VH-VL binders against p78833. Designs and how they scored, part 14

Target 1, 198 residues: p78833
Amino acid sequence: MSFPASTHVYIAKIIGKKGEGDKILDLLSKVNEHVLKSEPFTKTYYFARDAKNPDYIFGLELYDSKEVLENSHKTSNPFLAFANYLTSTHAPLAEPLQLLNFKVVDGHLDKDNLGPDAKDYVLYTEYTGDSATLKQQLTVNPKADTSLIIHSLDDPSLYAVVTRYSKSGIEPGPAEISGATSVSQQVIYSGVGFLNRP
Below, E stands for the ipSAE of ESMFold2; O stands for the ipSAE of OpenDDE; V2 stands for 0.75 times the mean of E and O plus 0.25 times the DockQ between their complexes.

## First folded at step 4 (VH-VL)

Design a16 (framework fv_patritumab; at its last look DockQ between E and O 0.03; V2 from the best seeds 0.00; counts 0 for: pae E 12.7 > 2, placed apart)
Fold by ESMFold2, look of step 5:
Structure a16 (fold): chain C 198 residues (1-198), chain A 118 residues (1-118), chain B 113 residues (1-113)
Amino acid sequence: as target 1 above (198 residues)
Amino acid sequence: QVQLQQWGAGLLKPSETLSLTCAVYGGSFSDYYWSWIRQPPGKGLEWIGEIYHSGSTNYNPSLKSRVTISVETSKNQFSLKLSSVTAADTAVYYCARERYSYGYLDYWGRGTLVTVSS
Amino acid sequence: DIEMTQSPDSLAVSLGERATINCRSSQSVLYSSNNKNYLAWYQQNPGQPPKLLIYWASTRESGVPDRFSGSGSGTDFTLTISSLQAEDVAVYYCQQYYSTPYTFGQGTKVEIK
């Protein structure tokens, strides 16, 4: 369940205008094909839709290091095609692209290596508060299929948690943390990407 | 910590082209939008425009006909050109980082005073 | 363009007293999809670049003292300095980042009365 210290976590929030979600995911599907074939350093490449708005795309990405993200993944032709679409004069985004950099604190991504499924209950929660308090109070749930705790590289007050349950009927809310505020987003696996490399 | 270093000519004559460069150290270049902002002496702030590492730009319409922002991603640098300057373009020019993809500015260069003679 | 209007243009406040700066946008800067106000506040000392104080209307940047707070939503926003200190003498700017072109208020000069 350990992650190498250099593991780089990338959270992407892609807020598409109405009708853009399918095109965004189509482009990401092509990037994912390249990732599977050519990027052994990309350990997680998971994309989901916001449960309330299908044009809002959530990405969870894990790389062996920030260096391979910047020098290899982001310089690849499929990624550049995707990035050029998002920043084109077509202007497909309703809000500016949000890309967040994190390190792993603790957890696991796919406990039983089942792979992601659209039926999974997935919750992404951001916590803002005292760093020592958050690190102490945020704990891995060993019963969850995903329980990942990450800490922002740019904002020491920001932690995030990804939880996933594959069994129906299990939908716990976010943990309440004394002295911290939180925002949560339920997401639904899009069919694009993976949690563990197949 | 992220640092922005900026440089360029500080004294211009009317009709010349203002040219400034900003280099980014200690952080990701590809994760962020990068902005130019100016401030005439004793006055407020005006956003000039922004660029993404892909080369995609957005400009303030008030300056769009005279402004070019460009990027050299391999050097983690971005640049401003403002053509046909007049005394009204005299200002301190700042480069800045937009935090993630949002347009608020968390790291600023030290500023370059550009004076256009009358 | 979204126009940002601050009031007052200047403000003199006794040490230890509360300073209140208002900012109004010509259009809402609230995105309902994430319920966030795209509004920031900056402090600028003479000869220095602006320094980010607050983003998302009410979130303090790291290292900013607790006496600074932001509030408001939609079109009306407030920066409050709960107990003015000598080092708080500066010009303060609000800024919207809801849409391009991003725009700033005209600034509010705060000084010791």
Scores: ipSAE 0.006, ipTM 0.525, lowest interface PAE 12.7, mean pLDDT 89
Fold by ESMFold2-Fast, scan of step 4:
Structure a16 (fold): chain C 198 residues (1-198), chain A 118 residues (1-118), chain B 113 residues (1-113)
Amino acid sequence: as target 1 above (198 residues)
Amino acid sequence: QVQLQQWGAGLLKPSETLSLTCAVYGGSFSDYYWSWIRQPPGKGLEWIGEIYHSGSTNYNPSLKSRVTISVETSKNQFSLKLSSVTAADTAVYYCARERYSYGYLDYWGRGTLVTVSS
Amino acid sequence: DIEMTQSPDSLAVSLGERATINCRSSQSVLYSSNNKNYLAWYQQNPGQPPKLLIYWASTRESGVPDRFSGSGSGTDFTLTISSLQAEDVAVYYCQQYYSTPYTFGQGTKVEIK
């Protein structure tokens, strides 16, 4: 695969109260500016709205290692400003922040075709089941611009798949895996950030 | 300073299960990957697998059907079980720490010689 | 799997002489996004566990003498001992940590001539 084994994947589920999505994305836009200029070991920094709830921000982050996330990204001034807003007395979140740790099992990222005019079909699917079975059954989608299979570091029974399609009219649903429970989240538009560092 | 102490069965018969334990002292157990590596007498190094403190594992495909690595976080220990041993499994077995989440190994246990013979 | 091949299998050099060990990977261990080579070198003295010498192909581990150096990129790597000393008699291993399973070269035995 095109990623080192040390690659650390962070899935963020940021569920804001009514009307908070714009402010959350604005703060993430400032973090993204810093990531692009000052954090070369961040491969993916992508945040987009949930298809059903515009105040639910889905994040996909790929770092060369867990230590890049902890010692470089989480210590940056723009990130701290963002994190402080989420935990402020204003209480902008409708639900506790969810940050999920994964490693890459297999996959590929967009070559570099995230433009400001691009509309993405992004699907995030979680699978829960027997680890060995899921590792064997989940396969990279060669038709997707991005296709990632990731395995939870926090829960060995949890795998997830992220796929992105840049072409209008191509919106496949999640793969069905026998013996596994699945939950999918669709994001419709590119938010702030990038799927593959340009 | 981090130290790894290892122990377990030294002499096995074919078909038995190998069981080794590694204990971590002088440093944090959490947020690290811990590996097992083996070395047959007079030969090179073979990576067996790794475990994260949460219990998430990754195994060498050549051994996957016989290997189980587990963790006891409350004791700062991780263990190796290798089932259905044969003479080919005779080796010195090492536990080791991966530096950060990278796969290079900065602290090693002293090794445990496991001999499989009738 | 990424296969690691070392050359030579063994070499004998005089004290103070330069020793050179080569390591080849069956596919690149250079990650283009960070421009790092996922390659380490270890020294193993008889009866001891391996000791980390070099990581990221050329970064010397703390406490390792400066006569040890690593170089190379992609698929072709070299460990150099600029002036061999008696305590350097050991087997040396390269290791890739780009992808699992992590793999080692077969080893190069360095002896005093």
Scores: ipSAE 0.656, ipTM 0.859, lowest interface PAE 1.6, mean pLDDT 89
Fold by OpenDDE, look of step 5:
Structure a16 (fold): chain C 198 residues (1-198), chain A 118 residues (1-118), chain B 113 residues (1-113)
Amino acid sequence: as target 1 above (198 residues)
Amino acid sequence: QVQLQQWGAGLLKPSETLSLTCAVYGGSFSDYYWSWIRQPPGKGLEWIGEIYHSGSTNYNPSLKSRVTISVETSKNQFSLKLSSVTAADTAVYYCARERYSYGYLDYWGRGTLVTVSS
Amino acid sequence: DIEMTQSPDSLAVSLGERATINCRSSQSVLYSSNNKNYLAWYQQNPGQPPKLLIYWASTRESGVPDRFSGSGSGTDFTLTISSLQAEDVAVYYCQQYYSTPYTFGQGTKVEIK
């Protein structure tokens, strides 16, 4: 599957306080419903839990452009409800919300059109190093149902790789890139969202 | 209302480095990709590359080895460097804005003719 | 890279008559997910930068006269000037922005017959 150059990748790292994960995901589920009904420009809206911390929510979002993210998606009522909750006096977050912007370098999402599953294992790895080197050495995993290489729009030295093995239980490891540092996070599908809209 | 003003040396010798700067006025700098395009005299348009305010770039592979696009966000400026120029690099160079970062170009600078001659 | 090919290279049309310019992409620039064609048309007058006319293959840029229209999908696109005016004498370019590097057609020179 190919992506237009304008495709904007939005990664949300939501670290909730203990016990907040379910509420966060419930709100995101409402956003997802809205996305499905009213946001044709949203290609991916996928949320997962950290394998070790159920209150750590990982979001992978793909939009036709950053413009539609900012001016359409974020203006929806369900999103606003979600955002308002995060910033409410309840203070559900343990850490500041991380919203990361990327562009697609290479890859595919749900290549077999199987959709997400609760048994999904997703590895998110961030690489920091020489941009040219990372761009050259990072490769798409053809054995993975989802293998996405993305480049940060916030930090030119930052790349990330998303690898998913659908329903297989396979736990991928990060590729070693000479001269680069890497940090990996393993996440599990939360039941909220989709990886690839037709 | 958005205006792009560009400047730089217009005459170069072979092997020198082309250097152009584009300044953006009247609009948001951080919301868009900014591109360089060139056009040899009497010929078509070639997209050189783009840059985001963060410094993220994409280059045309045909020029990648010689092209560097940089940004100075504090000044709403972005620049083009093309090393090891030859006569083939003689062209009018344009800076332009990509609308919504889609890649089509809605605002253009007036262009800078760069001539490479011995 | 996606190659863009225009036809014809030059076109002479009488005033008030229809001018038709074709543009072909080596790969589809239609994105199935949003059903949009990532194709733009530009007009360039001598000594001036290109001017955006059409984007998404068929959407006119603000201020562009109604006589300009874009059509097509996938790999084949057409710019039509329904009634050529004197001020329409220019070189026209198609551009794909589906993928980098963005590429332009070689241009079509429109003249008055």
Scores: ipSAE 0.687, ipTM 0.896, lowest interface PAE 0.8, mean pLDDT 94
ESMFold2 (binder alone), look of step 5: mean pLDDT 94; pTM 0.960

Design a17 (framework fv_patritumab)
Fold by ESMFold2-Fast, scan of step 4:
Structure a17 (fold): chain C 198 residues (1-198), chain A 117 residues (1-117), chain B 113 residues (1-113)
Amino acid sequence: as target 1 above (198 residues)
Amino acid sequence: QVQLQQWGAGLLKPSETLSLTCAVYGGSFSDYYWSWIRQPPGKGLEWIGEIYHSGYTNYNPSLKSRVTISVETSKNQFSLKLSSVTAADTAVYYCARERYSYGLDYWGRGTLVTVSS
Amino acid sequence: DIEMTQSPDSLAVSLGERATINCRSSQSVLYSSNNKNYLAWYQQNPGQPPKLLIYWASTRESGVPDRFSGSGSGTDFTLTISSLQAEDVAVYYCQQYYSTPYTFGQGTKVEIK
C-alpha cells in the first residue's frame, strides 16, 4: 500500500545481555497492547529476535508522522515502563540502544499478518553508498508480502530494505548494488506486534 | 512564536546561480522539514524541495538537476541554490515549515528574484 | 505526480453570500489506514505569503474564522466561505501533501461582485 510523505519509520536495534531478550519482548508485548488499542496512527509495530542472537531485538515501526512517535507513542505509560527498564540500574543492554530515523521511499506491507506462530523470516538490509544511485537501483519486489525501501533521515548515504515472503519460509538473499556496501540481518518473524495494523 | 526570515540577491542575469537563505526563530528547527516554494508573477505556487535538519533532501523532479538545498543546523538556517537561471525563474521565493501532516504552517515573507539581461 | 485542478479560476460574490471553490486531484489523497485526506487550503492576499486555512481537507487551522469550511474526500474537494466578508478577497489554493512533489491547484481568485 502507498504511504503518505509524512510517514516516519523507526528502526530499533536493542541488544540485550545474555538472557534479556525474553524480558525485553515481554515489556514490548505490553506496549504493543496499548498501541493496538490506543495508538491508531501507528501503522507498523513489530519487534522480533535476530536469527543468530536471541537477545538482539529488532524493531520496525511506522508512524503517520514523527509527531505521532514523539507525542503519542513515547509519552504512553507502557512505553515509559519499557524505556525505564532499559535505562535502569539493572543495565540490561550489552550495547547502546540504536534508534534510526527513516523515510519511506517505496513499497508495501503484508496484507495479512501471520501471527506469533509463524516461523518466516524478515530480512533487513542496510546499503551505504551514493544516494542517487541507491534510490535508482533499489526496487520494490512485487512478489514479496512485505517489500519496503527506506531512506535514512540521519545519514543520506544510508538506505535500507525490509522484505518478507510468507510462502517460502526462507528469506531470499539481499539485492546486490554495485558500488554500495551492504549488511543484512535475518529476523525471526514470530515476535511481538504487527507488520500491518489489523 | 515561530518566525521565518529570508534574504538573498534579488537581481540576477541569465546563467547565474540564485542563492537564498532562511533563518528560523522562536521555535525548534530540528525534527521538521523545511521547504522552498516559488511563485512567478501572476501565477500559482510551485514546490521546489525540502530539507531535514540532518541534511536529508527531497527535490521537485522538474528542478532537481539545478537545485541544491542545504542546512546550517547550528544557526537554524537553510538555503536554496538554483543554478543556470533563466527568465522563467523570475518569481517570489518563499521558505516554509512543514508541520506534522498539516501542510505548510509558517511562511517567510518572500523574496522577489528577477532574472533579466 | 499528482495534478491539482481548481474551479472556477475566478469567482465574484456579493458580501454576505456563499463562495464555493472546487479542487480535483488526479489521484486519491486519502490514506485508508488513518482515514485522512492529505489536502490543504491556503489564502493569499496581495503581496503576502500564503496562509494555511485548512488541513486534512476539513480541519480549520487555529485562528481561522468558522465561516471557512472544507469538505470532500479522495479526489474531489470543496472550500466554502459562508457569508463572504471584505477581508476574504484573496486568491485561494488547494494543495496535496500526500506525496512529493507536493502540488498546488492553479488558484481561484475571489472578488466582491
Scores: ipSAE 0.632, ipTM 0.860, lowest interface PAE 2.1, mean pLDDT 90

Design a18 (framework fv_patritumab)
Fold by ESMFold2-Fast, scan of step 4:
Order: structure tokens, then C-alpha cells, then sequence
Structure a18 (fold): chain C 198 residues (1-198), chain A 117 residues (1-117), chain B 113 residues (1-113)
């Protein structure tokens, strides 16, 4: 699969207080409805729960350009409702919202989205280390349904990998890279949105 | 440590809705999928479906049109509803914990549901 | 759906003797990317829920006696009880967790001869 050179990737880490995950996903489902109907240049809009913490919402977003994000997505009424909730006096977040900026290095996304009853896990792994080493050693897995390598726009030493395997329901563990520190997160595949725009 | 307690109606007439509840004690509720599995008298095991604490479900396709599994996270409980029952639905119904898809490591005691012929 | 078939339907074994149960899946439950077989074995005593004995085809669950062992790969699997004890009288089920819906074999009843 190919991506425009201008493709902007966002990793969202939304860590809610106990019990907030359902409300956050409900608001995101309203945003997703608008994205599907009115934002054709959004290629991925996927939000789901951390496998260990149901109030930790992971997001993967791919936009054809930063301009699409700023002029279309962030000005939509459902997005503003979502953003206003997160910053409200209710204070639903346990930690400040993290929105990490990446570009695509290589990879592919799922051919088909499994729908609302899919159980499979998405594995998200961050690698911190020597940029040249990480660029050389991180490789796309052609046997995965999704295998995406992304590089931080803000921190040259940070790469991340997103993988999904539909057959087992449990992803193989993250690749070990000598001389790099890695942190992995398993995300329940069933969530809000889509990995590959239908 | 982990204990599953289940309860619900034992005798139903054809066309009625089966309703069973399972409560989880002594372990994490939000870190696992929770399943319903049934066993007709003298026969094998049939997986019905599973639920995550958020309400996300997966169902056996053979039962999907009749089954609903729901969760009450504040009480660490999940419930099964099976509509339009027939004599073929007579079985012992178990709730169980699914450990990262390795299998079912903790089970409730079972509830016998009898549907009159 | 993956169909699970066990053989035999029942067997009678003398105390201290070896019991062998076979399980066959209609398609491979070996996942090539991690080289694991998504196959479990359960023991069910009369009037009780099933108890997990083996997962990943050959890994014993914590607390399960050494006399229980699992083997096989792909579509053909075996549960072995090396020296049958009185408490091992039960029905045994294999289960695949390679894909939903999860499916079980029809069961094998083990009795004392």
C-alpha cells in the first residue's frame, strides 16, 4: 500500500478517570460518524481501549495532510463537543491528553474492517534509540493484516509500529531491537472508527 | 481467589426469554473477556458469546439473532438473554473467564435451564 | 467454523495404566507467525464445570498433575494420562481458540476397567 508524502499521523493517548472510557468513546463515535460522511481525506480514524485499562483510549489517525486536520476535522461540531468535554470542569482525564505527531515510513493497513463484534488485538509499540539503527531494523511484516511503521516528527529517536493479526486474536509480541528501548500496548480491535477507510 | 456466582430462571416455556446473571468476585473484572457456555444434558459444550466490561460483545453466529450479553460494570456482573427459547435450549449454562484466549480458566457452577416440550 | 472431533467416545483403562485421547480439527489451529497451536484440553467431573488442564496444545495449567500431557500440532492432537488415578474418571474435551466461534470436541469419557 502507498500513502501521500504529506500524510500526517496522530497517535492519541486519552487516559480517562475510572469510568470515563465509555463516555469518551461515545463522543468519539459521533465524531467518527461525521468523519465517514464529510471528511473523505481521513484515511484512518480508529479509537479503542487499552487491553489492561478500559479508560485508556488509544487513537490512530491518518490524514492526507495537516491542512485537512486543521481546516476540516478540528472545526467540526462533533469534534468540538468531544474536545470541550475533555477540557470541561468535570475534568474527565486522569492525565493530560497526549497527541503525538508522526509521518509514515512504510507499511499497509487492513484490507477489510471486521465490524463491531471483532475481538482481535492491535499492538502498538514505541521504540526509542539511534534513528539510523531503528530505520534499518524495523521492517514491515507482510503476513500481518496491518503493519505500519511511523517516525516521530517531534523526536527523531522515536519510531512506532502498529500491527494486527486477524487469525489468532492475539498478536505476536513486539520485535526486539538491539540498543533500543521499547514499550508496547495491546489495544482491543473492536472500537470506534476504521483502520482503513471503507 | 477468583469466584463466579451465577443465578437466573430455571424453568421456561417455549417462546420465552432466558435471563441469567454472573457476578465476579476476588479478581480483576476489567482485564478479561467474560463468556457464556452451555451444555445440553449428556452432550458437549457450546460457546455462546463473550463480553468486555465496556459492553463490546462477540457472539456465536448460530445464536447471534437470539442472544444478547450485557454488562453492569459497577457491580462486576454480566448477563445473558436468549430470546424465543425452544426445547433445544435446555442445557446447563456456565459463565466463565477467558484468559487472553488461552482458554477458560475460571467457571461458575452452572445453572440448569429446562424448556418445557 | 472449525469442527473438533475426538476419539474414542469412551475408553476404560485400569488404574495405573496409560490413557490416550485424540482430537482432530477440520482445519489447522497452528498459527504460522508465532508457531503456536491454539488448542486446549478440559476435564469435567460429574456435576461440575469443566476445568482447564492444557493450553497451547502442550502447556499444563498451574496445579495440574504431571501425569497429564498434551502433544500434537496442526490438526491432530493427543491428551495422555500416563498413570490413571481414580480421580481422573471424567469426560475430557478439546477446544480450539484459533478463531471464533470457539468450538469443542464431543467429549471422551474415561472410566476405570
Amino acid sequence: as target 1 above (198 residues)
Amino acid sequence: QVQLQQWGAGLLKPSETLSLTCAVYGGSFSDYYWSWIRQPPGKGLEWIGEIWHSGSTNYNPSLKSRVTISVETSKNQFSLKLSSVTAADTAVYYCARERYSYGFDYWGRGTLVTVSS
Amino acid sequence: DIEMTQSPDSLAVSLGERATINCRSSQSVLYSSNNKNYLAWYQQNPGQPPKLLIYWASTRESGVPDRFSGSGSGTDFTLTISSLQAEDVAVYYCQQYYSTPYTFGQGTKVEIK
Scores: ipSAE 0.000, ipTM 0.447, lowest interface PAE 16.5, mean pLDDT 85

Design a19 (framework fv_patritumab)
Fold by ESMFold2-Fast, scan of step 4:
Structure a19 (fold): chain C 198 residues (1-198), chain A 117 residues (1-117), chain B 113 residues (1-113)
Amino acid sequence: as target 1 above (198 residues)
Amino acid sequence: QVQLQQWGAGLLKPSETLSLTCAVYGGSFSDYYWSWIRQPPGKGLEWIGEIYHSGSTNYNPSLKSRVTISVETSKNQFSLKLSSVTAADTAVYYCARERFSHGMDVWGRGTLVTVSS
Amino acid sequence: DIEMTQSPDSLAVSLGERATINCRSSQSVLYSSNNKNYLAWYQQNPGQPPKLLIYWASTRESGVPDRFSGSGSGTDFTLTISSLQAEDVAVYYCQQYYSTPYTFGQGTKVEIK
């Protein structure tokens, strides 16, 4: 599998106050419906709960270009309703919104969409260290259903990896890279979206 | 006071599709998740799935290949369809309101579904 | 899936005496950010739907008599009925609502001795 050179990856970390995860996902379900019908250049639109915190919503988004994100996605009415809720006087977020810009280094996405199945094992890992070392040592896992390596556009020392295993009983931990620090997050699909556009 | 009224076919033959509907009266439909739970005679409770007014669903993985939950927001109703029923699906089926942080605080009266030849 | 296990399966208690039911989850149901346990207790009287008694492991639902109390944190929880009344003869269920699929304990039947 290959990605257009202009592919823009957006990682969203949306940490709601208790009970807000449900409302956030409801608004995102409306955005997702618009994305499926009206945004053909969005390849991945996936939002899921953190395995340990049901009000922490993780987002993985792949757009054919930054222009698709900025001029098509962010200007849609359902997206604006979602964004306006997060910044409303209700103050639904427990922590400041994190939106991270990446480019694809290497990898593959499943041809099959993620169903609403909490047993899928999805792991997101951030690596911080020497850029050349991380680029050399992070490798695509051909046995994973999804294996995506991404590099921050804003912080050259930051790489991230998304892996998915749909087969029960296969839940490997993150690769350990000498000389780099890593933080991993397991997410479960009690959310909305797709990893590869149907 | 919020009330849930449920109805549907109570006697089915193996291989048929179960169809139940739950209607919400006296309160907001859009502020809550709505769940289906079942209880085989003399046994415990099993969560089937939930739906939000937008149509967003979560299902119990053990049932997901056979279950569909849908909403009719204009009527404040949500419905359960369970395909390819067997005797193991004989149970009382409950609809319930899920208050986001407080569990299931309002329940329908239940519908006994019997699967027999 | 988070598995919920109750003990005992059945309990016979004299009127006016204390009844204690235990519930264990296979994984912690404590949300560290707000320090709340996503655990509920339900009462099911014969022929009726379950009724919510307790949420957040220890908070009593409105209208529930104060003889009902919940305690515990993480993986081990207890429902206590301080002075059993005839109307309390029922099956009691614990439930985790920390993650889907939501799961219930197998139930504890409380009877009069």
Scores: ipSAE 0.000, ipTM 0.427, lowest interface PAE 18.8, mean pLDDT 85

Design a2 (framework fv_patritumab)
Fold by ESMFold2-Fast, scan of step 4:
Structure a2 (fold): chain C 198 residues (1-198), chain A 117 residues (1-117), chain B 113 residues (1-113)
Amino acid sequence: as target 1 above (198 residues)
Amino acid sequence: QVQLQQWGAGLLKPSETLSLTCAVYGGSFSDYYWSWIRQPPGKGLEWIGEIYHSGSTNYNPSLKSRVTISVETSKNQFSLKLSSVTAADTAVYYCARERFSYGLDYWGRGTLVTVSS
Amino acid sequence: DIEMTQSPDSLAVSLGERATINCRSSQSVLYSSNNKNYLAWYQQNPGQPPKLLIYWASTRESGVPDRFSGSGSGTDFTLTISSLQAEDVAVYYCQQYYSTPYTFGQGTKVEIK
């Protein structure tokens, strides 16, 4: 496994009101600049738009530990500015902020090198079902540029998978697991931050 | 300072279920993994498994068919159950806190569990 | 699973002399992204639970005497006690905490000659 067992994963679901996506990403761009320069224990800090709703910002964050998230990231000035905007009287969110806690089960990440003209996407799939079955049946795809399996810390029946494929066009849909329900989201790869720290 | 206190049945017969509880005092229970480790008399340490305050677990594959770790977060407690015990399960059982990036930083005093007919 | 092997199984050292214990992992426990080795050393005195001495392979836990030091990277690690004291008679364990299941070496018993 490419990650130590202490790795803490956040999935962020930031659903803005119409027109708020740009401002949210602009604030996250400033957080990302601080993370890249000052938070070396952050492996992934990636935010991008949902393919169907440009005001829905998906986030994938990997920290070396829960302590890095709490003591370094959440106390930074750019993060506080971002958090204060989301909770301001302006009320930019259409739905309450969702921050989902996960641990890494298995997987790998690639370097973000696609740039603004990237014609790729990230597929995020949540699976709900029997934990032992999901752990056994969900497997890393070695042909993917990114293939990450994560398990909810808050709900043992919830697993999620993050995959990204290169411009080669090799892009299988989400795996079907018998006895489990699944929900998938496509995220436009070009966004703010980095999927794998450069 | 953080203290772990543990208790449970010390004498078991083969085929019974081992049950131990660990209580955490003097510090936060949330946002840590809490582990069980055992040590047969005169032998080394074996990690049994860990649990997060939400109930999320990881078990040693060699024991996972017999092990259940659970939490009572409102009481800052976590518990170990090991089913179908044999003489090979005779050991001192320890609870411990797993500090992210630091290893196991606080340990309970240990509970000797003897399995005999 | 990552297997941990210690050498020697037992060591007799005179008071004030140096004790050296080795630990090998079957796979690297170095995380290249943060340049940290997920390797800990524990001291276990008779009748007591293990006590954390060293984490990150070489960082001494608060309150641990300077005579204890850890070194190494990747798969090969060493615990050194520079000047053995009477209270250092104990069994010492290395542990990897890179991946579950967490695994320990078999232990090294340090005795006075």
Scores: ipSAE 0.529, ipTM 0.817, lowest interface PAE 2.7, mean pLDDT 88

Design a20 (framework fv_patritumab)
Fold by ESMFold2-Fast, scan of step 4:
Structure a20 (fold): chain C 198 residues (1-198), chain A 117 residues (1-117), chain B 113 residues (1-113)
Amino acid sequence: as target 1 above (198 residues)
Amino acid sequence: QVQLQQWGAGLLKPSETLSLTCAVYGGSFSDYYWSWIRQPPGKGLEWIGEIYHSGSDNYNPSLKSRVTISVETSKNQFSLKLSSVTAADTAVYYCARERYSYGLDYWGRGTLVTVSS
Amino acid sequence: DIEMTQSPDSLAVSLGERATINCRSSQSVLYSYNNKNYLAWYQQNPGQPPKLLIYWASTRESGVPDRFSGSGSGTDFTLTISSLQAEDVAVYYCQQYYSEPYTFGQGTKVEIK
């Protein structure tokens, strides 16, 4: 595979109250500036709006290791400002924050950086079921520009798949896995971050 | 600071199941992979597999059909089971901590497992 | 699987002299984005478990004497002991930790002449 086994994937699900999505993205844009300048070990730092809820911010982040995430990224001043806002007495979140830790099982990222003007479409699908079955049955899609299979570090029954297609007319449906339950989320790039470090 | 103590049956007959346990003292059990490695007498090292405190595990494909690693997080322990043993499984078995991107930084003392011919 | 090969199988060096051990991987263990090689070196003294000496091909583990150094990139790596001491008589192993299953070289036995 294209990534070391130690590559850490961090999925953020940030569901703001009405109107909070803009403020959340504004704070994340400041974090992104710091990531670009000072965190060279961050391969992906991608934030997108849920296709149905503009105040639901989805984050896909790839770090060289969990250690870099915990000791470098989460200790930066702009990240702390962002995190403090989410937990402030203002209470900007509509639902509890979800921060999910994953390991890369297999896959690739597209070679193009997803710039702020790109019309991007990412499908994120979670699968819950027997771990051995999911690990064997989930396969990388070579037709996708991005195709990542990731396995939860916190819940061995949870796998997820991230896909992106750049060609018009491709219908990105999630793979059907017998005996597993799945839930999918379509997200649209929000102008913050990058899928591939420029 | 961190110490790994391991134990289990050292003498087995062919076809039996090997069972070894490793306990972690003096440091955090969570947020690390914990590995098993073996070394047949006079030979090199073979990685068997790894497990995370949540139970997420990965195995050497050459042993996957016979090996299971499990965790008991309340006791800071993880265990190796290797089924259908043969004389070829005779080795010193080590437990070890896998640090982020760094390799194996703490090792148990090893347990010699002999499978009677 | 990534196959690891060491050379020589054994090496005899006089006390105070330089010892050099080579390791080759069948596939690159360099990650281009962070420019790190996922390669470690271990020392195993008789009757003891292996001890981590070097990770990321060239970074010395805390507490390891500065006479030990690692170099190389991609598929070709070297462990150097600049001035061999009696306690350095051991078997040395390289290991790739880029891709599972993690694999080790066959080992190099270092002895005193």
Scores: ipSAE 0.523, ipTM 0.817, lowest interface PAE 2.6, mean pLDDT 88

